# Ledger of designs, part 8: VH-VL binders against Laminin subunit gamma-3 (Lamc3)

Target 1, 177 residues: Laminin subunit gamma-3 (Lamc3), of Mus musculus (Mouse) (q9r0b6r508to684)
Amino acid sequence: HIRSDFRHGAGGWQIRSMGVSKRPLQWSQSGLLLGLRGGEELSAPKKFLGDQRLSYGQPVILTLQVPPGGSPPPIQLRLEGAGLALSLRPSSLPSPQDTRQPRRVQLQFLLQETSEEAESPLPTFHFQRLLSNLTALSIWTSGQGPGHSGQVLLCEVQLTSAWPQRELAPPASWVET

## First folded at step 1 (VH-VL)

Design s03 (framework fv_siltartoxatug)
Fold by ESMFold2-Fast, scan of step 1:
Structure s03 (fold): chain C 177 residues (1-177), chain A 120 residues (1-120), chain B 107 residues (1-107)
Amino acid sequence: as target 1 above (177 residues)
Amino acid sequence: QVQLQESGAGLVKPSETLSLTCGVAGGSFSGYYLSWIRQPPGKGLEWIGEISHSGYTSYNPSLKSRVTISVDTSKSQFSLKLSSVTAADTAVYYCARESYLWGEGGMDVWGQGTLVTVSS
Amino acid sequence: DIQMTQSPSILSASVGDRVTITCRASQSISSYLAWYQQKPGKAPTLVIYKASSLESGVPSRFSGTESGTEFTLTISSLQPDDFATYYCQQYDSYPLTFGQGTKLEIK
């Protein structure tokens, strides 16, 4: 799998906005501050891009640190490739928890051509083309201003593959029996 | 850089409500728990309660029926109200912040403390 | 409630000594323990957080350790500025609770 865990910094992620003004990321040992406003996206580094067809039908998993009594902001994942674009919503949302310590929650985005909407947003052939040369993978939120998402940290992003990065053949002795 | 400062009446009559405000200068409420702690003269520290930036509160059960903590982000302050006070409530009252967004906890900034005496 | 038992209540020491203060939690607190220093007439200041993490600006002679529910604060070479009352505090669960304090005084 392909991961960013933000242990040693922003890991090549960048805030982008229409008009190309780049805003510095706020980083801590706990993760990246996910304080995005309208028109801003958090863009993935090169390692998440290129041929990602092995991730078809698999989740992109975002791990967030959410304050007590809070809920994750309305986050969407935007994919671009081969001249195509698609925005995905999480496949499920966690319930709020009443805990003192900030809680870790995961949002899963299933990499399929269907959305939570009844109608498919993109034909299968076109979605496979998009994944064959992914040129952007971005996180954005449709919530109110920076204050709405300003207390949430992004702790990890994982792009899951259907097959192990390197699958070793079984030992020869098992094949003989 | 960040400073907290308590303010309010230093003398409260028995059965009345103790009201204190903590002003926050040079920093944000976001990512912090904001706590009230008290210390009777010559005694140890007692946690009263806390509030998050989102307004989520937690109170010490020993004081819960009498305590209200509120936050006013537009004025960069949070407040404590303690009702039906008695002489046992005489203490130095501190406000403090604890980072949960930028660290692993611990109250890193404290106000100077304000003595509240309950007497007639 | 989680009870924090601190020992000793009073510790007499000389400049240059290695001193250790102990704090025991009545149940597991998952390393969510802080140590504070309080000088007479002043507010407490944070020394150690998350059981063993040194607060920024605090001298390296201070250290914290944990073993199960037992926590220690050690000052490796006591300086005049270190004579104060020290409090441990758990922040794992509500209500937050403090130890009763250890007064570190000059011998």
Scores: ipSAE 0.007, ipTM 0.518, lowest interface PAE 9.7, mean pLDDT 82

Design s04 (framework fv_siltartoxatug)
Fold by ESMFold2-Fast, scan of step 1:
Structure s04 (fold): chain C 177 residues (1-177), chain A 122 residues (1-122), chain B 107 residues (1-107)
Amino acid sequence: as target 1 above (177 residues)
Amino acid sequence: QVQLQESGAGLVKPSETLSLTCGVAGGSFSGYWLSWIRQPPGKGLEWIGEIDHSGSTSYNPSLKSRVTISVDTSKSQFSLKLSSVTAADTAVYYCAKDSPYYEGWLSYFDYWGQGTLVTVSS
Amino acid sequence: DIQMTQSPSILSASVGDRVTITCRASQSIGSWLAWYQQKPGKAPTLVIYKASSLESGVPSRFSGTESGTEFTLTISSLQPDDFATYYCQQYNTYPFTFGQGTKLEIK
């Protein structure tokens, strides 16, 4: 798996802005402060980029620390590659706990085209082309101002790769007892 | 407007490497993907793989261990190498470009080269 | 891999006939199917893309339809120039796969 746990710094993550100068990330050993302004994206380091086709259909997992009384902001994952740019919503959100304690929340983003089987708007291979040379993987928030996300920390990002299958057919019977 | 032309040896011995080049003329060299497709005599079409101007590739899994596609943007060419050939690799080899249908998305084969017959025989 | 099955393998028809060629995908491919025409000794040329969209410069007598995993190419009034082999191709998933071809020949 490929991960960033932010224990020793921002790990090469940086704020990317459209028409605005770069600004530094706010970091602590607990994670990155996810206080993005309009037009800003939190961009992944090179280890998350390049040929990521083995990650097709697999999750990107974001672990957030949400303050007492808070809730995770609406977060989207933006991918760029092969001349394409797509934004993904979380595959599912955890049920809200409404606790007064700080919480760790995981958001999962499946790296695949999201569509109903009968109504796919885009071919599946487009996502596979995008993953063949991933040039950007970014976190952004839609419809939220800085105040809504200013107290949430990004604690970990994990990109999962599928295990390569053998060309030979699998065994005819189960391998374990 | 874009024109594609295959070239290379028409005869390859079993176990050797088949090498073909596709020249691209007219229009832009970037903004689309370029594919190799083959057709054995009297049979159907088989997609081999694709490449873009930056050198990103995707290969048919059935051929992946034997196929290398490369690009030379300075010569407006891309090339196919297929190793360890057998008589089953005898085919007409085509190069083709994808056509973007919206905002640069690539989806189907708009232009094809004329094809070049490669015979694998001892 | 997605298997594409065409039928019939050979279709004999006369000028002026309405002909239909079918193509079936082994699994859902949305509308991501193209039809190509290939004349003897020539490269294939695009006729239909996205199941039913007519390629620029192709005569309006050609049309495509889709119903689930079944796709058709119809020529409403066959012309001499239309006798050729036709191939369907799915471009939903890698690897791209083609049907076996349908040879449209003079009756």
Scores: ipSAE 0.013, ipTM 0.560, lowest interface PAE 8.6, mean pLDDT 80

Design s05 (framework fv_siltartoxatug)
Fold by ESMFold2-Fast, scan of step 1:
Structure s05 (fold): chain C 177 residues (1-177), chain A 121 residues (1-121), chain B 107 residues (1-107)
Amino acid sequence: as target 1 above (177 residues)
Amino acid sequence: QVQLQESGAGLVKPSETLSLTCGVAGGSFSSYYLSWIRQPPGKGLEWIGEIYHSGDTSYNPSLKSRVTISVDTSKSQFSLKLSSVTAADTAVYYCARGRYYGSGSKPFDYWGQGTLVTVSS
Amino acid sequence: DIQMTQSPSILSASVGDRVTITCRASQSISSWLAWYQQKPGKAPTLVIYDASSLESGVPSRFSGTESGTEFTLTISSLQPDDFATYYCQQYDSYPYTFGQGTKLEIK
């Protein structure tokens, strides 16, 4: 699995607009403050790029730290490769939970060419081609205003590979961390 | 076209349980959080709670001890039960949908027409 | 809970006027604010989401702005169809909360 946990820094993630690095992102020991402006995206470092065909049908997992009463922002995952681009929506919404405590929330993005409300799905062959030489993997928000307060932290990004007999550790709870 | 429609008894006696159902037609039922919102006559809006198609819920703390929201995915419906009602629960009750993830995320983009529930003996 | 305070409670205006209503959050809500229009006897309808994004089908005379915890809804040239009660709503944190409403009435 390829992972960024942000415990020792931003790990090469950058804010970009139109593919150009623009401004410094805010980091804490627990993660990146998720404060994207219109047209900005949070771009993954090189370790997430290249031949990622082993991740077909597997999730990209984002772990967020949400304050008491808070909701995760609307997030999309953008993939580019082989001259193709595709935006993915989370495979499922996080279930509502008791919101009196701060909490960790996971969003999963299934790396498949179809999504429930996709406007422009790719044929399977083209999606495999995109994954064979991934040139960008980016996080952005849809329908956002001119920025947000950064009350939500991006704590972990995991790109999952199809490896037999491997298990993923569950995220720690707010009380435990 | 997306349409939400409330149904249920318009008159409930004090101390009894208010019960409403919202039918959802069109759109993706499983892609949205489904909420109940109420409005007492001449007053503002109060969010009651929301549910996801899995059955998981989040409630307004002011109503949490009395409210239950449930979902029936086979009928594309979700329901509200509010126990131990008083005159203060007299309001127009709305169902609404919201989506906070992915393209087209919006808070409450479609609402039912509302149904008046009067609490009176 | 996050308190949303609207001002004014009642606004009297004439057709063609530029009107502005304000909503203030008791704490930071980023841009997670919506504006709804409610006509008598009808359900609210979404006008603005994410503080400044215009809902599809809503006339371009409507606009939203934000500055810290202060949010405004502006109607640049008031039309007869715009007389209604307007509500702001935050969706940053549970429970979702609404302002008390601004009634826009004919002068």
Scores: ipSAE 0.006, ipTM 0.520, lowest interface PAE 11.8, mean pLDDT 80

Design s06 (framework fv_siltartoxatug)
Fold by ESMFold2-Fast, scan of step 1:
Order: structure tokens, then sequence, then C-alpha cells
Structure s06 (fold): chain C 177 residues (1-177), chain A 121 residues (1-121), chain B 107 residues (1-107)
């Protein structure tokens, strides 16, 4: 499995903006501040990219920390590879929870081309091509203003593999989080 | 506008350590990778390695045993040390900033002017 | 490592010509390719990134295309300022690698 837990830093995650320069991430030991502006995406480091066909049908799991009185933003996962793109919605909505305390929320995104989570399903062949050379894995939010969930932290991202021992090596000499 | 400028000794003796510093003005370290790239006279470009604002480094495997890159964000600079130099290390050395949409793959949008380092006795 | 091979090594052309420079990757790099222009005695400058996206401030006569592992840089109507050495760079996989360069010179 490929994982970022953000214990020692942003771990190569970056804010991406089409047509504008990327901006600094805010990090703490608890995670990355998920305060995305319009047109921004939080983009995964290289260890999540490349040949990810062993993750077909498996979830990408995001762990968020939501403040008291806050709500998880509507998060989507964007995949790009081989000239193709696909946006995924969470495979299940979290159960209503007591909002008086900080809480951890997990969102799962199934990597399947024909699921209801996909906005525009791809033929299986094209989706396998996308996964064979994944060039972007990004987190973005839709329909939320920056003030509404400005204190939501991304605590962990896991890309699940059908083989539990599969890991992509980081670049030589990189110290990853 | 972002400005990068290399500095350091232009002449290094064989077996010694080459040391260069790159000053960065007008830009942010956060979210960007800072690289060293060299070009031997009359030849092409070779990527040496990179560092981010947290001090995480990646080196070209062909140079990994001899290269150290470090960053000093308080001085807005990063530095290259290349040990055990030979005549084959004679090159123009560039510092460059890597940027591309935050996906940990990137191209170089800002370059320093380059500094020639000659390795000779 | 991914090897980048450019052709031709030297290209002689006249002002007003359409010129095309080719770069081939030894394996799939999707669209993760940039083109740089380097004039004598100066640092390289970015021309194109993501195979076909023109850098801000670069004239529209420059364009890039991709077909599998083959990439091209085209200058539709060559100007005097365009005579330089051009390098492609893949940024799909570490280590980042450059082509050997194509020198565009006056015929």
Amino acid sequence: as target 1 above (177 residues)
Amino acid sequence: QVQLQESGAGLVKPSETLSLTCGVAGGSFSGYYLSWIRQPPGKGLEWIGEIDHSGSTSYNPSLKSRVTISVDTSKSQFSLKLSSVTAADTAVYYCARGWDYGDSTYYFDYWGQGTLVTVSS
Amino acid sequence: DIQMTQSPSILSASVGDRVTITCRASQSISSWLAWYQQKPGKAPTLVIYKASTLESGVPSRFSGTESGTEFTLTISSLQPDDFATYYCQQYHSYPWTFGQGTKLEIK
C-alpha cells in the first residue's frame, strides 16, 4: 500500500492551480490544512503515480480531521493518465455524527470506471490505460467557500493495492513523510 | 519576478570538493523544488539533484555518492557540494526552480545565469 | 533511466522557414515533456511544457505535438531570435533526463 501520513511534513503534496502559480501548503503534526481556493487541487507526490493497475477496484482512503461545528467539504478525487482524466466521488457518505467534538472522517473512493462515483465512466480498456501510467492523483472540493471548512485537516491518504506488500519507491535520497 | 543566481569558486583542484550556492529572490521555497543542473563545455544538460523547502533531496543515481544538496530558507539559498572532482566535472553549473501543477513531476521555469567551474591542477 | 533522443543534431534553416525538431523517449512518458531554448553563453529558457502547452510570453509560432513516445517542436515561421540550441526534457520519472540537443543555425 502507498500511504502519506504527514507526520514529518507535506511529503511532496502540493497545491495545483491551472493558469496561476501554486501556493504554499500549511502543515502541522496533525496533517495538511485542506483550504483549497477556486480552481485549486491538492496533488499527490510521485509515489502515488505510475503503474497502479494493482489498485483497480480498490479504494483510495482519505482520513480527515473536522473541527467542532464543521462539516466535511464535498471532496472529489481526480485521476489523470495517458491523456485521460476521471473524477470520482466518495463511494459512501459518512453517517451523521455529533458535531460538538473534533472528529475523524474517512472517505473511500473506489478506483472503478463504471461505478456511480465516476462522473464520466471510461471504457475498461481506457481506464486500465489510465492506471498503467498515472500522471496525477488530486484532491479537490466543489461548491464550498474557503471559510466554511477552513480548518479541515487531511491526516492520511492511502492508495490500496490488491497486493498488500506493493510499494512504489520514492526518488533516491528523498526522505518521505 | 523570481531571480536565481549562482556563486562559488570557479576553479577546483582534482580530488577536492566543488561548492556552489544559489541565491533565490522574489519567490517562495514552499511547494517548489530547487535543482542543480550542469552542462560540460559543448555538451548537453545533466540533472544533478533537487531539494525542497523541508530539506528533502533526490539525486541523480550516477552522482549520488558524491553529491550533497542543502537548503537555508532563512537566507533564501541552497547549495551544492560535489566531492572527489575530476576533469569530467568541468561544466557550467545552473540552479533552477522546478514547478508544475503540484503533481511532483516538474519542468524548470526559472534558471540562474550559470557559473563555469573548471577542474584542473 | 529514460533516454531522450533528439533529431536532427544540427538543423540549418533560413528566416521564414517552418522547422520541426523531434524528441523520442525510450519508454512512455505520457505528456510529461518540456522544451527549452538556449542561446550561446546563456541559460536555457522554457518554451513548452506538458508536451504542447506554450509558456507565457513565448511567441505563438512555437508549438508542440506528441504521438506515443515521439514529440515534436515546430516553429512555423522562423525569426532571427529563434536560432539557438533546443533541448527536450522528460519529467515523468527520476532521474530527470534531457535530450542531447538540436542546434538550429542559419543556412
Scores: ipSAE 0.000, ipTM 0.454, lowest interface PAE 17.3, mean pLDDT 79

Design s07 (framework fv_siltartoxatug)
Fold by ESMFold2-Fast, scan of step 1:
Structure s07 (fold): chain C 177 residues (1-177), chain A 123 residues (1-123), chain B 107 residues (1-107)
Amino acid sequence: as target 1 above (177 residues)
Amino acid sequence: QVQLQESGAGLVKPSETLSLTCGVAGGSLSGYYLSWIRQPPGKGLEWIGEITHSGSTSYNPSLKSRVTISVDTSKSQFSLKLSSVTAADTAVYYCARVEYSSSWFGPDAFDIWGQGTLVTVSS
Amino acid sequence: DIQMTQSPSILSASVGDRVTITCRASQSISTWLAWYQQKPGKAPTLVIYKASSLESGVPSRFSGTESGTEFTLTISSLQPDDFATYYCQQYNSYLYTFGQGTKLEIK
């Protein structure tokens, strides 16, 4: 599994916007303040990029800390690779709760081309190509509403890996039949 | 209570480099972003650039080729250098902070400003 | 770049008046707007952030509202200390941009 827990810094994550200079991240030992402005994305470091086919069908998990009385904003995950792009919504949203204490919530994003959470779903072979050379994995938020005008803290990002689903088998002549 | 104070030469010749320092008193450099903002006499405000205590920078694209912002943590100071100045660079220069902390809610806006220092570009 | 347009450029008012200053963004900035007060010869000071949140230590007569790309700063009962130039600033998109300013002057 590939993880950023932000205990020792921003871990190479960066705020990016096309055509604009990088904005500095707000960091604490508890995580990154996920206060993205319009057109900004929180971009993953190189360890999340490259050949990620092992993550097909597995979740990307974000752990957020939400302030008292708050709710997480709508968060989306954007994947880019091999000239293709796909945006994913979380598989489910945590229920709003009236609380006077900060709380932690997890959002899961399934890396599947047929996910009902996918914007502009891709054919399977295109999605496999995107994952074979992932050039960007980014987090963005589009939320504003009566229930969530505050910022949340991003505490952890995990890209889940699985064993290869297919491997080249030795020729039949090398096995007993 | 953190206090910001700009200092540097108030007169710079055309084509030379404008150099200013922002001193921080009453607090650590950690926990906030620092920006430089300028205001030509009788005009509005223009953002120049921003830096973290670790030295990460972001610049106004219109000034990016001429501007360098740096930090000296041991002296609790931030510095602005603007090269190849012209009369159009005559302005009051401010340093201002955006706070980030363990508090989840904050302005994310410029809540503390220095007094400003006038820099005149003339021969 | 996002352009911020303020109106009016100059506003004349009397102590006790309710005054409203408007700021319009050239594109959506959500709630990422701040209002600053600047007195002659002084640095700007933060009044409102995130469109409608009052900065600590700022009198409750100041308020901010939003409607789409239009934002307002209202002073419900103008005091002598409120005569100043006011600037809006968007911080939705990096490059930060400011409005051109509204000068609030004594009638």
Scores: ipSAE 0.000, ipTM 0.483, lowest interface PAE 11.3, mean pLDDT 79

Design s08 (framework fv_siltartoxatug)
Fold by ESMFold2-Fast, scan of step 1:
Structure s08 (fold): chain C 177 residues (1-177), chain A 122 residues (1-122), chain B 107 residues (1-107)
Amino acid sequence: as target 1 above (177 residues)
Amino acid sequence: QVQLQESGAGLVKPSETLSLTCGVAGGSFSDYYLSWIRQPPGKGLEWIGEIDHSGSTSYNPSLKSRVTISVDTSKSQFSLKLSSVTAADTAVYYCARGQLYFDWSHEGFDYWGQGTLVTVSS
Amino acid sequence: DIQMTQSPSILSASVGDRVTITCRASQSISSWLAWYQQKPGKAPTLVIYKASSLESGVPSRFSGTESGTEFTLTISSLQPDDFATYYCQQYYSYPRTFGQGTKLEIK
């Protein structure tokens, strides 16, 4: 699995925005402050990019820490690769929770082209092409007005993949006469 | 009831290191950034840098080669070291805090120390 | 670095006046601006954050507005306690930068 837990820094994640200077991330050992403003996106480091076909059908999991009285902002995951782009919504909405304490919330994004949560689903072939050379993986927030930000911490990002050595198909391709 | 208080030598010789400490009382260290800001006599405010409870720092690029900010959570204090000082570093030095995540409305500095004058002279 | 320019540098006014201080950012900072009040010999105190939000404990005669890269601090009915130097500060991008200050003095 590919992971960022932010224990030792921002881990190469960056806030990007069009036509304006890049804003630095606010970091603590508990995570990144996920205060994305209008037009901003949080871009993954290179370890999340490249050939990610083993992650097909698997989730990207975001772990958030929400302050008392707070709620997670609406979050989208944007994927780009091979000249294609796709935005994904969480596979499920966070359950209502007791807001009296700081709490952890997980959001899961399934990497599937036929997901009901996909904004613009791609045919399987094109989605596999996108995953074969992923050039961007970004977190962004929809519906935020200019200047608005949340006080939610991004504590962990996990890109789940099948481990090729552990996927044992004992009857591998056999050449028989 | 949060109080910040600067301490350190008020007179530093040119080329030496300016060293200040900010004691923090009444607040949780994990919930905020702590900044150092300075003000030369009769002039405006200049941000030096900031740190959080875990030791993550950001520095003003104009001072970055000379500045080190550190945190000691066991003593509830943060410190500033500014090396190779000159007369241009004569200023009142303030520590100030901003909320990290429990008060979403604050990225302004809601509490400041009283300030300490540091004079650089022989 | 983002430059913050305040105007006027000195403002002379009388008790009861409505006064306006402006601050202009050299580039877009959205609403990420604070206003501070500094009295002689004292530390600055926070008055407004996020361009228009009044800090707890600050009198309601203080207000902030924004229009593009221009930000305004208004005191609707000036009181003796309000004579001070006021600074704007952006916290959109590092380094955090302050305006040069506006000294509000008795006319």
Scores: ipSAE 0.000, ipTM 0.482, lowest interface PAE 11.8, mean pLDDT 79

Design s09 (framework fv_siltartoxatug)
Fold by ESMFold2-Fast, scan of step 1:
Structure s09 (fold): chain C 177 residues (1-177), chain A 124 residues (1-124), chain B 107 residues (1-107)
Amino acid sequence: as target 1 above (177 residues)
Amino acid sequence: QVQLQESGAGLVKPSETLSLTCGVAGGSFSGYYLSWIRQPPGKGLEWIGEIYHSGSTSYNPSLKSRVTISVDTSKSQFSLKLSSVTAADTAVYYCARTYEITFGGVSDYYFDYWGQGTLVTVSS
Amino acid sequence: DIQMTQSPSILSASVGDRVTITCRASQSISSWLAWYQQKPGKAPTLVIYKASSLESGVPSRFSGTESGTEFTLTISSLQPDDFATYYCQQYDTYPYTFGQGTKLEIK
C-alpha cells in the first residue's frame, strides 16, 4: 500500500489550480487542513503516480477529521493518465452523526469502471491505460468557496494494492535521526 | 491592537488605474487573508478580493478582469490596483483582515479588523 | 453567487425595544455568516460570527440565531449606541456576499 500519513509534513502534496501551485498547505501533525477553494485540487506526490495497475479494483482510502456535529464535504477523487481523466465519488458515505467531539471518518474510492461512482465512466481498456501511467491523483470538492464548507483535516491517504507494496524508504536527507 | 490603514490618491480620472495600499501594524501579518471591500456612497458593501501572504489571490468574478492585489510582506502591506475606472467605481475603499479560527479542523473566515476607509472619486 | 436578502430595509424603534433583523441566503451556507454594525462615516465593526458567536467586547444584548437559510440578529434591549446600519455577510462561498443592509433608526 502507498500511504501519506502527514506525520513529518505535507509529504509533497500541493494545492493546485489549473495545474499551477497557488498557496501553501496548512499542516500540523494531525494532518493537512483540507481547505480547498473553487477550482483548487490537492495533488498527490510522485509516489502515488506511475504504474498503478495493481490497484485496479482496490480502494483509495482517505481518513478525515471532521468537526463536531459535521459531515464530510462532497469530496471527489480525480485521476489522470495516458491523456484520460476520471472523477470518482466515494463508494459509500458515512452517516451524519450527532457528536460534540471531532471524529475520524474514512472515505473509500474504488478504482474500477462504474456509472454509480464515476462521472465519466471509461471502458476497461481505457481505464487500464490510465492506471498504467497515472500522471495525477487529486482530491477536490464539487463545492465552491473559501474552503470552510469543504474544509476538514486530511489525516491519511492510502492507495491500496491487491498485493502489499512496500513503500519506498524516503531519501536519507529526509529521515529524522 | 491590530491597525489597518489605507492610503493612495483620492481622485482618479476615468479610464486610469486606481491604486491603494494598506499598511498592517500591531498584529500578525502572516497566516491571515487580507481583503479589499468597497462601498459606493449611500450603498452597501462589495467584496473585491483577498490575498494571502504567499501572494495567492482570489477575486470577485464581477471585477476579476480589472483587479490586481499584491502583497509586500517585508513592509507588512498589501495593495489594490483597479484598471479602466469609471464613475461607478467611486466608493469608500476598505482594507480588512480575514480572521482565521480553526474549530475541529475547520477554519472560520470573517472580517475582524477594518481600516478606516478611504474615499476614491472617479472624475475628470 | 449567493444572494443575501435582509429584512426590513429600515427599522424604526425606541430605546428599550427588542428588535430582530433577518437575513436570508439563496442557498445553504451552513453557519458561515457574520453580522456587522456600521455607524455613519465609520468602518463596519464585527458583532456576530459563525451565525451565533458573540465577538469579544460586544454587549451581551446582541445575539444571533440560525434556522436553515434564515439568520437573525436580535438586540434584546435597544440602547442609543445601537442605532446604526447592520449588514449580514456569508463566507461559505466565493465571492463573499453581503446583505443590502438594515438601517436601525430612532422612532
Scores: ipSAE 0.000, ipTM 0.484, lowest interface PAE 12.6, mean pLDDT 79

